# VH-VL binders against Very-long-chain (3R)-3-hydroxyacyl-CoA dehydratase 3 (HACD3): the designs that were tried, part 6

Target 1, 90 residues: Very-long-chain (3R)-3-hydroxyacyl-CoA dehydratase 3 (HACD3), of Bos taurus (Bovine) (a7yy55r5to94)
Amino acid sequence: VLTPHVYWAQRHHELYLRVELSDVQNPAISITENVLHFKAQGHGAKGDNVYEFHLEFLDLVKPEPVYKLTQRQVNITVQKKESQWWERLT

## First folded at step 15 (VH-VL; from m6 with heavy chain D101N)

Design r4
Fold by ESMFold2, fold request of step 19:
Structure r4 (fold): chain C 90 residues (1-90), chain A 121 residues (1-121), chain B 112 residues (1-112)
Amino acid sequence: as target 1 above (90 residues)
Amino acid sequence: EVQLQESGPGLVKPSETLSLTCTVSGGSISDYYWAWIRQPPGKGLEWMGYIYYTGSTNYNTAVQSRVTISVDTSKNQFSLKLSSVTAADTAVYYCARGDWNYGGNSYFDYWGQGTMVTVSS
Amino acid sequence: DIVMTQTPLSLSVTPGQPASISCRSSQSLEWYEGKTYLEWYLQKPGQSPQLLIYEVSNRFSGVPDRFSGSGSGTDFTLKISRVEAEDVGVYYCMQGIDLPYTFGQGTKLEIK
């Protein structure tokens, strides 16, 4: 299982994740039980491969993530259940 | 060209539910978020909330207990319900589109023509 | 809630003369990742609001270059270099850094 590089930022109401993969195919991105599940084919730090990760959020989020593919990354937006500042992602 | 059109009753009795639909044409409801903004007669603009095409919502705390925004991607529509209305809810109601990217976009690039809703006996 | 204060609330301008509208927010609109969430809308008489400028200074598609925006932090300005008759209406600033999104009270621009 290969884990991609993931970076994050926030506003009070939303979380923003950047997954460093290019040429992404077959993305599977979902949230169940406050855990983000990510799996995709793409070009990352270990070349063309399948990359996967799971992360449990620090506080409650809404289960409907949105994402967009860019040239260098997958941008994921997750809505917080409560508008508040998080000290950590997990 | 994307076009948004509000529809629904122009007159609502106090304590009842205001219900509006925004129909999107010339484009898809997918990959955007959708908002309702209202303007009481002679007054400024109030953002009421938005919904992502996936169904996730955020509401203005001033109306949060009374507002529901929903999306129906198969009909290319989204809707507003505002319960327990009073005369203070009399306004022109606009639907609007927002695009989003990393960090969120918070502006609305296309607006409907607006529909006047009057709350009176 | 972030309060957005516009000045002046009304302007009368001779065609061809400049106009300037100020918008002040009760807290910074700057995100630590570099965006500034400040927009300007124009509502022409009898019409819906339309996006004029996004993220402080970017003109939306089709907006004439006589419109410009500037500012940072809590203080922002919309300028019209030479006012034309079609510029009449009410101008609103809006912040989008934090919920609820809030608008200024509006500035009515009229032709003298």
Scores: ipSAE 0.680, ipTM 0.905, lowest interface PAE 1.3, mean pLDDT 92
Fold by ESMFold2, look of step 15:
Structure r4 (fold): chain C 90 residues (1-90), chain A 121 residues (1-121), chain B 112 residues (1-112)
Amino acid sequence: as target 1 above (90 residues)
Amino acid sequence: EVQLQESGPGLVKPSETLSLTCTVSGGSISDYYWAWIRQPPGKGLEWMGYIYYTGSTNYNTAVQSRVTISVDTSKNQFSLKLSSVTAADTAVYYCARGDWNYGGNSYFDYWGQGTMVTVSS
Amino acid sequence: DIVMTQTPLSLSVTPGQPASISCRSSQSLEWYEGKTYLEWYLQKPGQSPQLLIYEVSNRFSGVPDRFSGSGSGTDFTLKISRVEAEDVGVYYCMQGIDLPYTFGQGTKLEIK
């Protein structure tokens, strides 16, 4: 299983993830039971491969993340269930 | 070019539910977030809430107990329901679109023309 | 809620002269990742609001370069270098850093 590089930031009401993959195809991105599931074909640190990860959020988030494919990364936005500052992502 | 058009009854009785639809044409509802903003006659603007095209919402706490925003991507529409209305809910209601990226959503680039809703017996 | 305070609330300007509108927020609008969530809208008489400036200083598509925005933190300014008749209307600033998104009370620009 190849895991991509992932970075995050936040506002009080939202989380922002940057997944470092380009040329992304067949993205599967979902949240179930407060766990983000990510799988996609793309070009990452280990070349053209299938990349996959999951992470359990620190606090509750709303399901149905939104995402955009950009030239160098996948930008994922996740809405927090409650507006608050998180000390860490997981 | 993307165009937004509000529709719904212009007159609503007190205690009933205000119901509006925004129809999006010349573009897709997918990949954007959508909002309702209202303006009482002669007064300023109040953001009521937004919905991402996926259905995830956030509401202004001032109306949160009474507001529901929903989206129907197959009809290229989103809607507003505001329950238990009073005369204070008389306003022009605008639907609006915004783009989002890293750092989220914050501004509205396209607006509908607005529809006047009067709450009266 | 973040309170957005505009000054002046009303402005009468001779055509061709400059105008300046101030907006102050009750909290910083700067995100630690570099964005500042401050916008300006114009509502012309009988029309919907339209976006003029996003992220403090960026003119939206089709906005003339006589409009400029500046500021940081909690203090922001919209300037019109030379007012024209089509600039008449109510100007609103808005913050989008935190929920609920809030507008200033508006500044009415009139020609005298």
Scores: ipSAE 0.686, ipTM 0.902, lowest interface PAE 1.2, mean pLDDT 92
Fold by OpenDDE, look of step 16:
Structure r4 (fold): chain C 90 residues (1-90), chain A 121 residues (1-121), chain B 112 residues (1-112)
Amino acid sequence: as target 1 above (90 residues)
Amino acid sequence: EVQLQESGPGLVKPSETLSLTCTVSGGSISDYYWAWIRQPPGKGLEWMGYIYYTGSTNYNTAVQSRVTISVDTSKNQFSLKLSSVTAADTAVYYCARGDWNYGGNSYFDYWGQGTMVTVSS
Amino acid sequence: DIVMTQTPLSLSVTPGQPASISCRSSQSLEWYEGKTYLEWYLQKPGQSPQLLIYEVSNRFSGVPDRFSGSGSGTDFTLKISRVEAEDVGVYYCMQGIDLPYTFGQGTKLEIK
């Protein structure tokens, strides 16, 4: 299992993830039990392959992530259940 | 070209629920977030809340206890319900499309024509 | 909430002359990588608001180049180099950095 590099940022209400994976199509992205599940075919640090990661959030999030694909990355937005600043992502 | 159109009753009695629907045409509900913004007569703009196509919402705390925004992707619509209305809720209500990317939500690029809702007995 | 304060609240301009509207936020609107979530909207008489400028200085599609936005942090300016009759309306700045999104009071632009 290959894991892509994931960058993150936040605002009070939302988490933003940037998955360093290019040429992604039809990624599988879901949140269950406060864990973000990501799996996709794309080009990462290890070349063209299937990349996967699971990220358990520090605090509660809403289970409906949204994402956008670019040529270079996958952008994911996650809603926090409570408006607060997180010290860390996980 | 993406178009938004508000629909619903223009008159609501006090204490009742204001209900509006925004119908989106020329584009999909997916990949954007959708907002309701209102404007009392002769006054400025107030953001009420938004919803992603996935159903996740955020509301203005000023109306949070009374507002519900929902989305129906099968109809390419999203709706606003505002309960326990008073005269203060009299306004032109706009639906709008918002864009987003890594780093957060962005601008409202498409707006409906707006629909006037008057709260009166 | 982030408070957006516009000045002036109204201005009357002779056609062909420039106009300038200021918008100040109670908090910085800066995000990462220099992005700043400040937008300008124009609401022409009897119409819906329309996007003019996003991220401080980017003109939205179809917006004439006589419109320009500038600023940083908490101080922003919308400029119209040569005001035309079609520019009449109320201009709003809006911050998109945090919820709730908040608008300025609006600046009514009229033609002399």
Scores: ipSAE 0.789, ipTM 0.941, lowest interface PAE 0.7, mean pLDDT 95
Fold by OpenDDE, look of step 15:
Structure r4 (fold): chain C 90 residues (1-90), chain A 121 residues (1-121), chain B 112 residues (1-112)
Amino acid sequence: as target 1 above (90 residues)
Amino acid sequence: EVQLQESGPGLVKPSETLSLTCTVSGGSISDYYWAWIRQPPGKGLEWMGYIYYTGSTNYNTAVQSRVTISVDTSKNQFSLKLSSVTAADTAVYYCARGDWNYGGNSYFDYWGQGTMVTVSS
Amino acid sequence: DIVMTQTPLSLSVTPGQPASISCRSSQSLEWYEGKTYLEWYLQKPGQSPQLLIYEVSNRFSGVPDRFSGSGSGTDFTLKISRVEAEDVGVYYCMQGIDLPYTFGQGTKLEIK
């Protein structure tokens, strides 16, 4: 299993993830039991392949992530259940 | 070109529920967030809340207990329900489109014409 | 909540003259990577608000270059280099960094 590099940022009410994976199409992105599941075909650090990761959030999030695809990355936004600043992502 | 249009009754009785729908044309509900913003007569703007196409919402705490925003992607619409209305809820209600990316969302680039809702017995 | 304070609340300008509106936030509107979530909207008489400026200084599509935005942190300014009749309306600043999104009180611009 290949894992892409994931950058993250936050505002009080949302988490923002930037997955370094280019040329992604039809990614599988879901949140279950406070864990973000990501799987996609794309071009990453180890070339064209299937990349995936599972990220358990530090605090509770809403289970409806949204995402946008660019040529170079996948942007994911996750809603926090409680508005607060997190010390870390996981 | 994307267009937004509010629809619903212009008169609501006190304690009843205000219900509005925003119909989006010329563009998809997907890839954006959708907001309701109101303006009492002669006053400023108040953001009420927004919804993503996935159904995830955020509300202004000032109205959170009374507000429900929903989305119907099949109809390219999103709706506002405001319960237990009072005269203070009399306002022009706008629906608006917002864009988001890594780092968040903010600006509302397209607005409906607004619909006046009067709360009166 | 972040409080947005505009000054002045009303402005009467002779056509062709410049105008300046100030917006102050109760806390910084700066995010990561230098982004600052301050927007300006214009609501012309009888119309819905329309986006003028986003992220402090970026003109939205179709906005004339006589409009410009500047500022940082908590202090922001909208300038109109030469006011025209079509610029009449109420201008609002809005912060988009924290919920709830909040607007300034509005600045009514009239032609003298």
Scores: ipSAE 0.804, ipTM 0.943, lowest interface PAE 0.7, mean pLDDT 95
Fold by OpenDDE, fold request of step 19:
Structure r4 (fold): chain C 90 residues (1-90), chain A 121 residues (1-121), chain B 112 residues (1-112)
Amino acid sequence: as target 1 above (90 residues)
Amino acid sequence: EVQLQESGPGLVKPSETLSLTCTVSGGSISDYYWAWIRQPPGKGLEWMGYIYYTGSTNYNTAVQSRVTISVDTSKNQFSLKLSSVTAADTAVYYCARGDWNYGGNSYFDYWGQGTMVTVSS
Amino acid sequence: DIVMTQTPLSLSVTPGQPASISCRSSQSLEWYEGKTYLEWYLQKPGQSPQLLIYEVSNRFSGVPDRFSGSGSGTDFTLKISRVEAEDVGVYYCMQGIDLPYTFGQGTKLEIK
């Protein structure tokens, strides 16, 4: 299983993820049991391939992720259940 | 070019529910977030809340208990419901498109023309 | 809530002369990733607001280079190098770093 590099940032109410994967089409992105599931065909550090990761959040999040595709990356926004700053993502 | 248009009744009685719809044309509801912003006559702007195409919402705490924003991607519309209205809710109501990327929500680049809603008995 | 305070609240300018509007926030608008979420909007008479500046100093598409934004932390400024008749309206700063998003009181710009 190939894993893409994932950057993260936050505001009080939201988490933001940047998946370093270009030319992505039809990604599978979901949240179940407070775990973000990502799988997509794209171009990453290991070239064109299927990339996948599963990320368990530190605190509770809402189960409806939002994503946006660009040519170079996949942006994901996740809503926190409670507005607060996290010391870490996982 | 994307266009936003507010629609709904311009007169609402006190204690009733204000209902507005924003119709988006020339672009998809996806890949952006969508906000409602109001402006009482002769006053400034107040952000009420926003919604993503997934239905996830955030509201201004000042109106949170009375506000519901929803989205219908099949109709390329999103709506505002404000319950238990009073004269203080009389305002021009704008819908707006917000851009977002990694790092957070950003500017409102497209706005509707606004629709005046008067709360009066 | 983050309070946005604009000064002045009204401004009368002779065409061709410069204008300057200040916006101060009760908290820093600087995000740890280096972005500052301060925007400027113009609402012309009888119209909806329109975006002028985002992230302190970036002109939105179609905005003339007569408009410029600057500042950092809690102190921001919108400048118009040469005011034109079409610049008449109410200018609002807005912070987008925290909820609720909040606007300044607005600055009404008129032509002398």
Scores: ipSAE 0.872, ipTM 0.954, lowest interface PAE 0.5, mean pLDDT 96

Design r4
Fold by ESMFold2, fold request of step 19:
Structure r4 (fold): chain C 90 residues (1-90), chain A 121 residues (1-121), chain B 112 residues (1-112)
Amino acid sequence: as target 1 above (90 residues)
Amino acid sequence: EVQLQESGPGLVKPSETLSLTCTVSGGSISDYYWAWIRQPPGKGLEWMGYIYYTGSTNYNTAVQSRVTISVDTSKNQFSLKLSSVTAADTAVYYCARGDWNYGGNSYFDYWGQGTMVTVSS
Amino acid sequence: DIVMTQTPLSLSVTPGQPASISCRSSQSLEWYEGKTYLEWYLQKPGQSPQLLIYEVSNRFSGVPDRFSGSGSGTDFTLKISRVEAEDVGVYYCMQGIDLPYTFGQGTKLEIK
């Protein structure tokens, strides 16, 4: 299983993830038990492949992430349960 | 082109629940977040909360104990319930659409025409 | 809550003359990734608000070039280079960096 490059940023109430994959197909993105589950077909650092990762958040987040596919990446927005700064993502 | 239209009773008795629906036409409710903003007569604007099309909400702390925002993607609509109303809740209620990208957007690009709700015995 | 303060609260302008509206926030509206979450809306008489300017200086679709926005940090300005009769209404600034989203108290623009 291949792991894509992932970057993040935040505001007090939201988390923003950038997953570096293009030509994404069949994205499966969900949050269960405070873990983000990502799986998709796409073009990443090791070419056209299935990429997958699982990420346990530092603090509680709200259910149902939203995402958009762009030419170069998958942008994921996650709502924090409590509005606060996080020292780190995990 | 997308259009938003508020609907619901224009008169609500004190202590009862204010209930409004926003119907979206000319576009899909998916891929956006949806807000309720109110304006008491002759006064400014107050953001009440929003809901992502997936159901995740954030509310203004001033009303959070009384407000529920819901979305029904099959009907292409979202709704507002505000419980235990008083005369202070008399206002024009607007629904609005927000888009987002990396880092989020804060602006509301399309608004409904607004509906007046009067709280009176 | 972030307090948004507009100045002036009203102004009366001769058609063809410029107008300027100031908006000050109680905290910086700048995100460390570079965005600044400041918008301007116009509410014409009897209408709902409409978006004019987003992220400080970007005109929304269909907004005339005579509208421009500027500023940074906590200080922002909306300018109208030549006021026209259709510009009458109440102008609101809004911040969206932190919840709850908050509006300024409004600036009523009238034609002399």
Scores: ipSAE 0.684, ipTM 0.903, lowest interface PAE 1.3, mean pLDDT 92
Fold by ESMFold2, fold request of step 19:
Structure r4 (fold): chain C 90 residues (1-90), chain A 121 residues (1-121), chain B 112 residues (1-112)
Amino acid sequence: as target 1 above (90 residues)
Amino acid sequence: EVQLQESGPGLVKPSETLSLTCTVSGGSISDYYWAWIRQPPGKGLEWMGYIYYTGSTNYNTAVQSRVTISVDTSKNQFSLKLSSVTAADTAVYYCARGDWNYGGNSYFDYWGQGTMVTVSS
Amino acid sequence: DIVMTQTPLSLSVTPGQPASISCRSSQSLEWYEGKTYLEWYLQKPGQSPQLLIYEVSNRFSGVPDRFSGSGSGTDFTLKISRVEAEDVGVYYCMQGIDLPYTFGQGTKLEIK
């Protein structure tokens, strides 16, 4: 299993994740039981491959993420259940 | 061009539920978030809440206990329900579209023409 | 809630002269990743609001270049370099950094 580089930022009500993959195919992105599930084919640090990760959030989030593919990354937005500042992502 | 149009009853009795639909034409409801904003006669603007096309919502705390926003992507529509209305809910109600990207956007680029809703017995 | 305060609440301008509207927020509208969540809207008489300026200084498509926005932190300004008759209406600033999103009280611009 190959894990992509993932970076994050926040506002009080939302989380923003950047997954460093280009040429993404067949993205599968979902949240169940407060865990983000990511799987996609793309070009990352280990070349063209399938990349996958699972990430349990520090606090509760809403289960309907939205995402957009860009030239160098997959941008994922997740709404927090409560508007608050998080000390860390997980 | 994307166009938004509010529809619903113009008169609602006190304590009943105000119900409005926004119909989106000339574009898709997908990939955006959608908001309701109201304006009492002669007064300023109040954001009531939004819904992402996926169904996730956030509401203004001032109306949170009474408001429900829903989306129907198959009909290219989203809706507002506001329960237990009083005369203070008399306003022009606007639907609006917002785009989003990394870090979020918070501005509304397209608005409906607005529909006046009067709460009176 | 973030309070947005506009100054003046009303102004009367001779056509061709400049106008300036101030908006002050009760908290910084700057995100640590670099965006600033401040917008300007115009509501012409009898019409719905329309977006003029987003993220402080970016003109929305179709907005004349006589409109400009500036500012940072908590202090923001909308300028009209030469006011025209079509510019009459109520101008609102809005913050979108934190929920609930909030508008200023509005500034009514009229021609004298």
Scores: ipSAE 0.662, ipTM 0.905, lowest interface PAE 1.4, mean pLDDT 92
Fold by OpenDDE, fold request of step 19:
Structure r4 (fold): chain C 90 residues (1-90), chain A 121 residues (1-121), chain B 112 residues (1-112)
Amino acid sequence: as target 1 above (90 residues)
Amino acid sequence: EVQLQESGPGLVKPSETLSLTCTVSGGSISDYYWAWIRQPPGKGLEWMGYIYYTGSTNYNTAVQSRVTISVDTSKNQFSLKLSSVTAADTAVYYCARGDWNYGGNSYFDYWGQGTMVTVSS
Amino acid sequence: DIVMTQTPLSLSVTPGQPASISCRSSQSLEWYEGKTYLEWYLQKPGQSPQLLIYEVSNRFSGVPDRFSGSGSGTDFTLKISRVEAEDVGVYYCMQGIDLPYTFGQGTKLEIK
C-alpha cells in the first residue's frame, strides 16, 4: 500500500488536509466511525499509482468531507463537531 | 459566466419563516462554498452562513438558532430559511460564491443581485 | 468575533485625486503559508458588492491598477491613486480568518 504525503492545518471549526498527489481522478473519500478514508489514482512520490490512507481523528468530526482537486494536490476540508483547537490531528 | 440569482417572497409576516433560493447558472455547485449575506436598509453587511456541496454548513452564531442553509446539487441551487422573523430581519439578502482551498475559505467572487425581504404585518 | 474597524466612514474626493481607507482588525489575520485573509469590496449605488482586493494586496480580475491594497497583521489600507466617478460607493473590508466572517462598517466615497 502506497501512502501519500499529507499535511494538515486547522481553524476552530474545520480541519484542512493537503494530499500531495497530482493528476488525481475520481478519488474515493469518506468518513466512517470518525476515520477519514482516502484512495485515489494519481502521481505521488512513487510515481503514477494508487495511493491510500486512513486517518482516525483525535476528536469527533462530521461525516461529510469536502474535497477539491487541483493540478498538484487534493484538498480536503473536514468539519469539527465541536468548535475547538486540536493539539494534534490524530 | 457564473451567475447567481436570489428568489423568494419579498414580504414575510412576523414570526413566520423567510425562505429564499439561490439559483446558480454557468457553473457547478462543486469546488466552491456558498454563502448568504444580508444588508439591512442603510446599514452594512452581515454574513449569515455558508454551505458546501456536501451539505456541511457553518452559521453565524447571531442567527444560528433560526437559520438553515441547504443545497440541492441536482438543481444547482442552495437555499436559506430563517425562522421566527422580526422587523430586524428586514434586509436585502445576497447569495454569493466563495473560493476555498487548503487552509481555509477565501473571497466572494460572484454575488447575486440581491433580493429585498421586508418583515411586516 | 473579530471586529473590523474602518476609517474614515465617509470621504469626498475631487476627481483625479487620491483616496485612502484604513481597516483595523481586533486580532491578526495572518494564516498558514503567509496568507492573510483580508478582502476589500465595493458596493456601487444600487448594486451588489463586488470584490476588489483579496489577501491584502491582490487585485481581483478586471479591477483597475489604480486600486491597491497593503498592510499586515491587524492594519490594512486600500488606496485609489486617481479617483474616478465610477469609484463612488461604499467600500467594505472583510476578514475571512475566523468565523463568523465580519465586515467593516463601510466607507462611503463621494465625488466633489
Scores: ipSAE 0.865, ipTM 0.953, lowest interface PAE 0.5, mean pLDDT 96

## First folded at step 16 (VH-VL; from r4 with heavy chain S106N)

Design u5
Fold by ESMFold2, look of step 17:
Structure u5 (fold): chain C 90 residues (1-90), chain A 121 residues (1-121), chain B 112 residues (1-112)
Amino acid sequence: as target 1 above (90 residues)
Amino acid sequence: EVQLQESGPGLVKPSETLSLTCTVSGGSISDYYWAWIRQPPGKGLEWMGYIYYTGSTNYNTAVQSRVTISVDTSKNQFSLKLSSVTAADTAVYYCARGDWNYGGNNYFDYWGQGTMVTVSS
Amino acid sequence: DIVMTQTPLSLSVTPGQPASISCRSSQSLEWYEGKTYLEWYLQKPGQSPQLLIYEVSNRFSGVPDRFSGSGSGTDFTLKISRVEAEDVGVYYCMQGIDLPYTFGQGTKLEIK
């Protein structure tokens, strides 16, 4: 199993994840028990493969993430349950 | 071209629930977030909250105890319910569309025509 | 809540002359990733608001190039290089960096 490069940023009310994969197929992206689950076929740092990762957020988030596929990445937006600044993602 | 249209009763009695629907045409409700903004007669604009097409919401704290925003993607609609209304809730109510990407796009590119709701006995 | 303060609250302009509207926020609207969350809307008489400028300086589709936005941090300006009769209405700035999203109190533009 391969782990993609993931970057993040935030505002007080939202988290933004950038997953560096292109040509993404069959994305499975969900949040269960405050854990983000990601799996997709795509082109990443180690070529055309299946990439996946899991992460547990530092604080509570709302379970309905939204995402968009772009040329070079998957952009994921997650709403924080409480507006606050996080020192870490996990 | 995307169009938004508010609908619902124009008169609501005090203490009852204000209920409005926004119908989206010329485009999909999916992939956006959707907002309600109100304007009391002769006054400025107040953002009330938004809902992502997936159902996740954020509300203005000033009204969050009384407001519910919901979405029905099969009907291409989203709705506002505001409970326990008073005369202070008399306003023109607008629905609006917001887009998003990395970092959010926290502006509203399309607005409905607005619907006047009067709270009166 | 972020307070948005507009000046002036009303403005009377001879057709063909420039106009300038100021908007000040109580906190910075700049995100550390480079966006600045400041918008301008126009509400023409009897109409709903319409987006003019997003992210400080970008004209929305169909907005004439006589409208321009500028500013940074907490201080922002909307300029109309040559005011036309169709520009009358109330101009609002809005911040979108933090909840609740908030509007300025509005600037009414009239033709004299």
Scores: ipSAE 0.719, ipTM 0.913, lowest interface PAE 1.3, mean pLDDT 92
Fold by OpenDDE, look of step 17:
Structure u5 (fold): chain C 90 residues (1-90), chain A 121 residues (1-121), chain B 112 residues (1-112)
Amino acid sequence: as target 1 above (90 residues)
Amino acid sequence: EVQLQESGPGLVKPSETLSLTCTVSGGSISDYYWAWIRQPPGKGLEWMGYIYYTGSTNYNTAVQSRVTISVDTSKNQFSLKLSSVTAADTAVYYCARGDWNYGGNNYFDYWGQGTMVTVSS
Amino acid sequence: DIVMTQTPLSLSVTPGQPASISCRSSQSLEWYEGKTYLEWYLQKPGQSPQLLIYEVSNRFSGVPDRFSGSGSGTDFTLKISRVEAEDVGVYYCMQGIDLPYTFGQGTKLEIK
């Protein structure tokens, strides 16, 4: 199992993740018990392979992530349950 | 080309619930976020809230206690409900499409024609 | 909430002359990777708002190159190099850096 590079940013209400994985199709993305689960076939730092990661958020998030695929990356938006600035992602 | 069209009653009595629907054509509800923005007569624009195709919402705190936005992907529609209306809720109501990427929501690129809703007894 | 302040609130311009509208935000609209979430919209008389500029300086599709946006941080400007009759309407800046999204008061542009 390979782990892709994940960058993150935030606004008060939302978390934004950028997964460095190109040519992704039909990724599996879900949130369970405040953990984001990501798995996808794509091209990453280790070439074409299946990449996976699990990220437990610092604070409570809503369980309905939204994502968009670009040719170069996967963008994920996660809603915070409470509007606040996080000191860290995890 | 994507088009948005608001629909619903143009007259609502005080204390009742304003209910509008935005019908999206020429494009899918998926991959975008969808907003309601209103404009009282002769005044500026006020963002009320938005919804993702997943159903996740964010509301303007100014109306949060009274507003509900929902989405029906099967009908390619999303709706606005505003409860306990007063004369202050009289406005043209617009639905709009927003794009988003890493870093957050982007611009409102498509707007409905707007529908006038008057709150009056 | 982020307060957006436009100046002037009204502007009367002779056709062919330039116009400039200022928008100031109460806090920085700068995001990551050099992006800044400042948009300009035009609402022509009797119409819905339409997107003109996004991320400070990017013209939306179909927007004439007479329109240009600039600025950074908290100070932004929309310029029209040569105002035409079709440019009449109310211009709004909007910040998209945080919720709630907020608009400027609007600047009404009229032709002399």
Scores: ipSAE 0.817, ipTM 0.946, lowest interface PAE 0.6, mean pLDDT 95

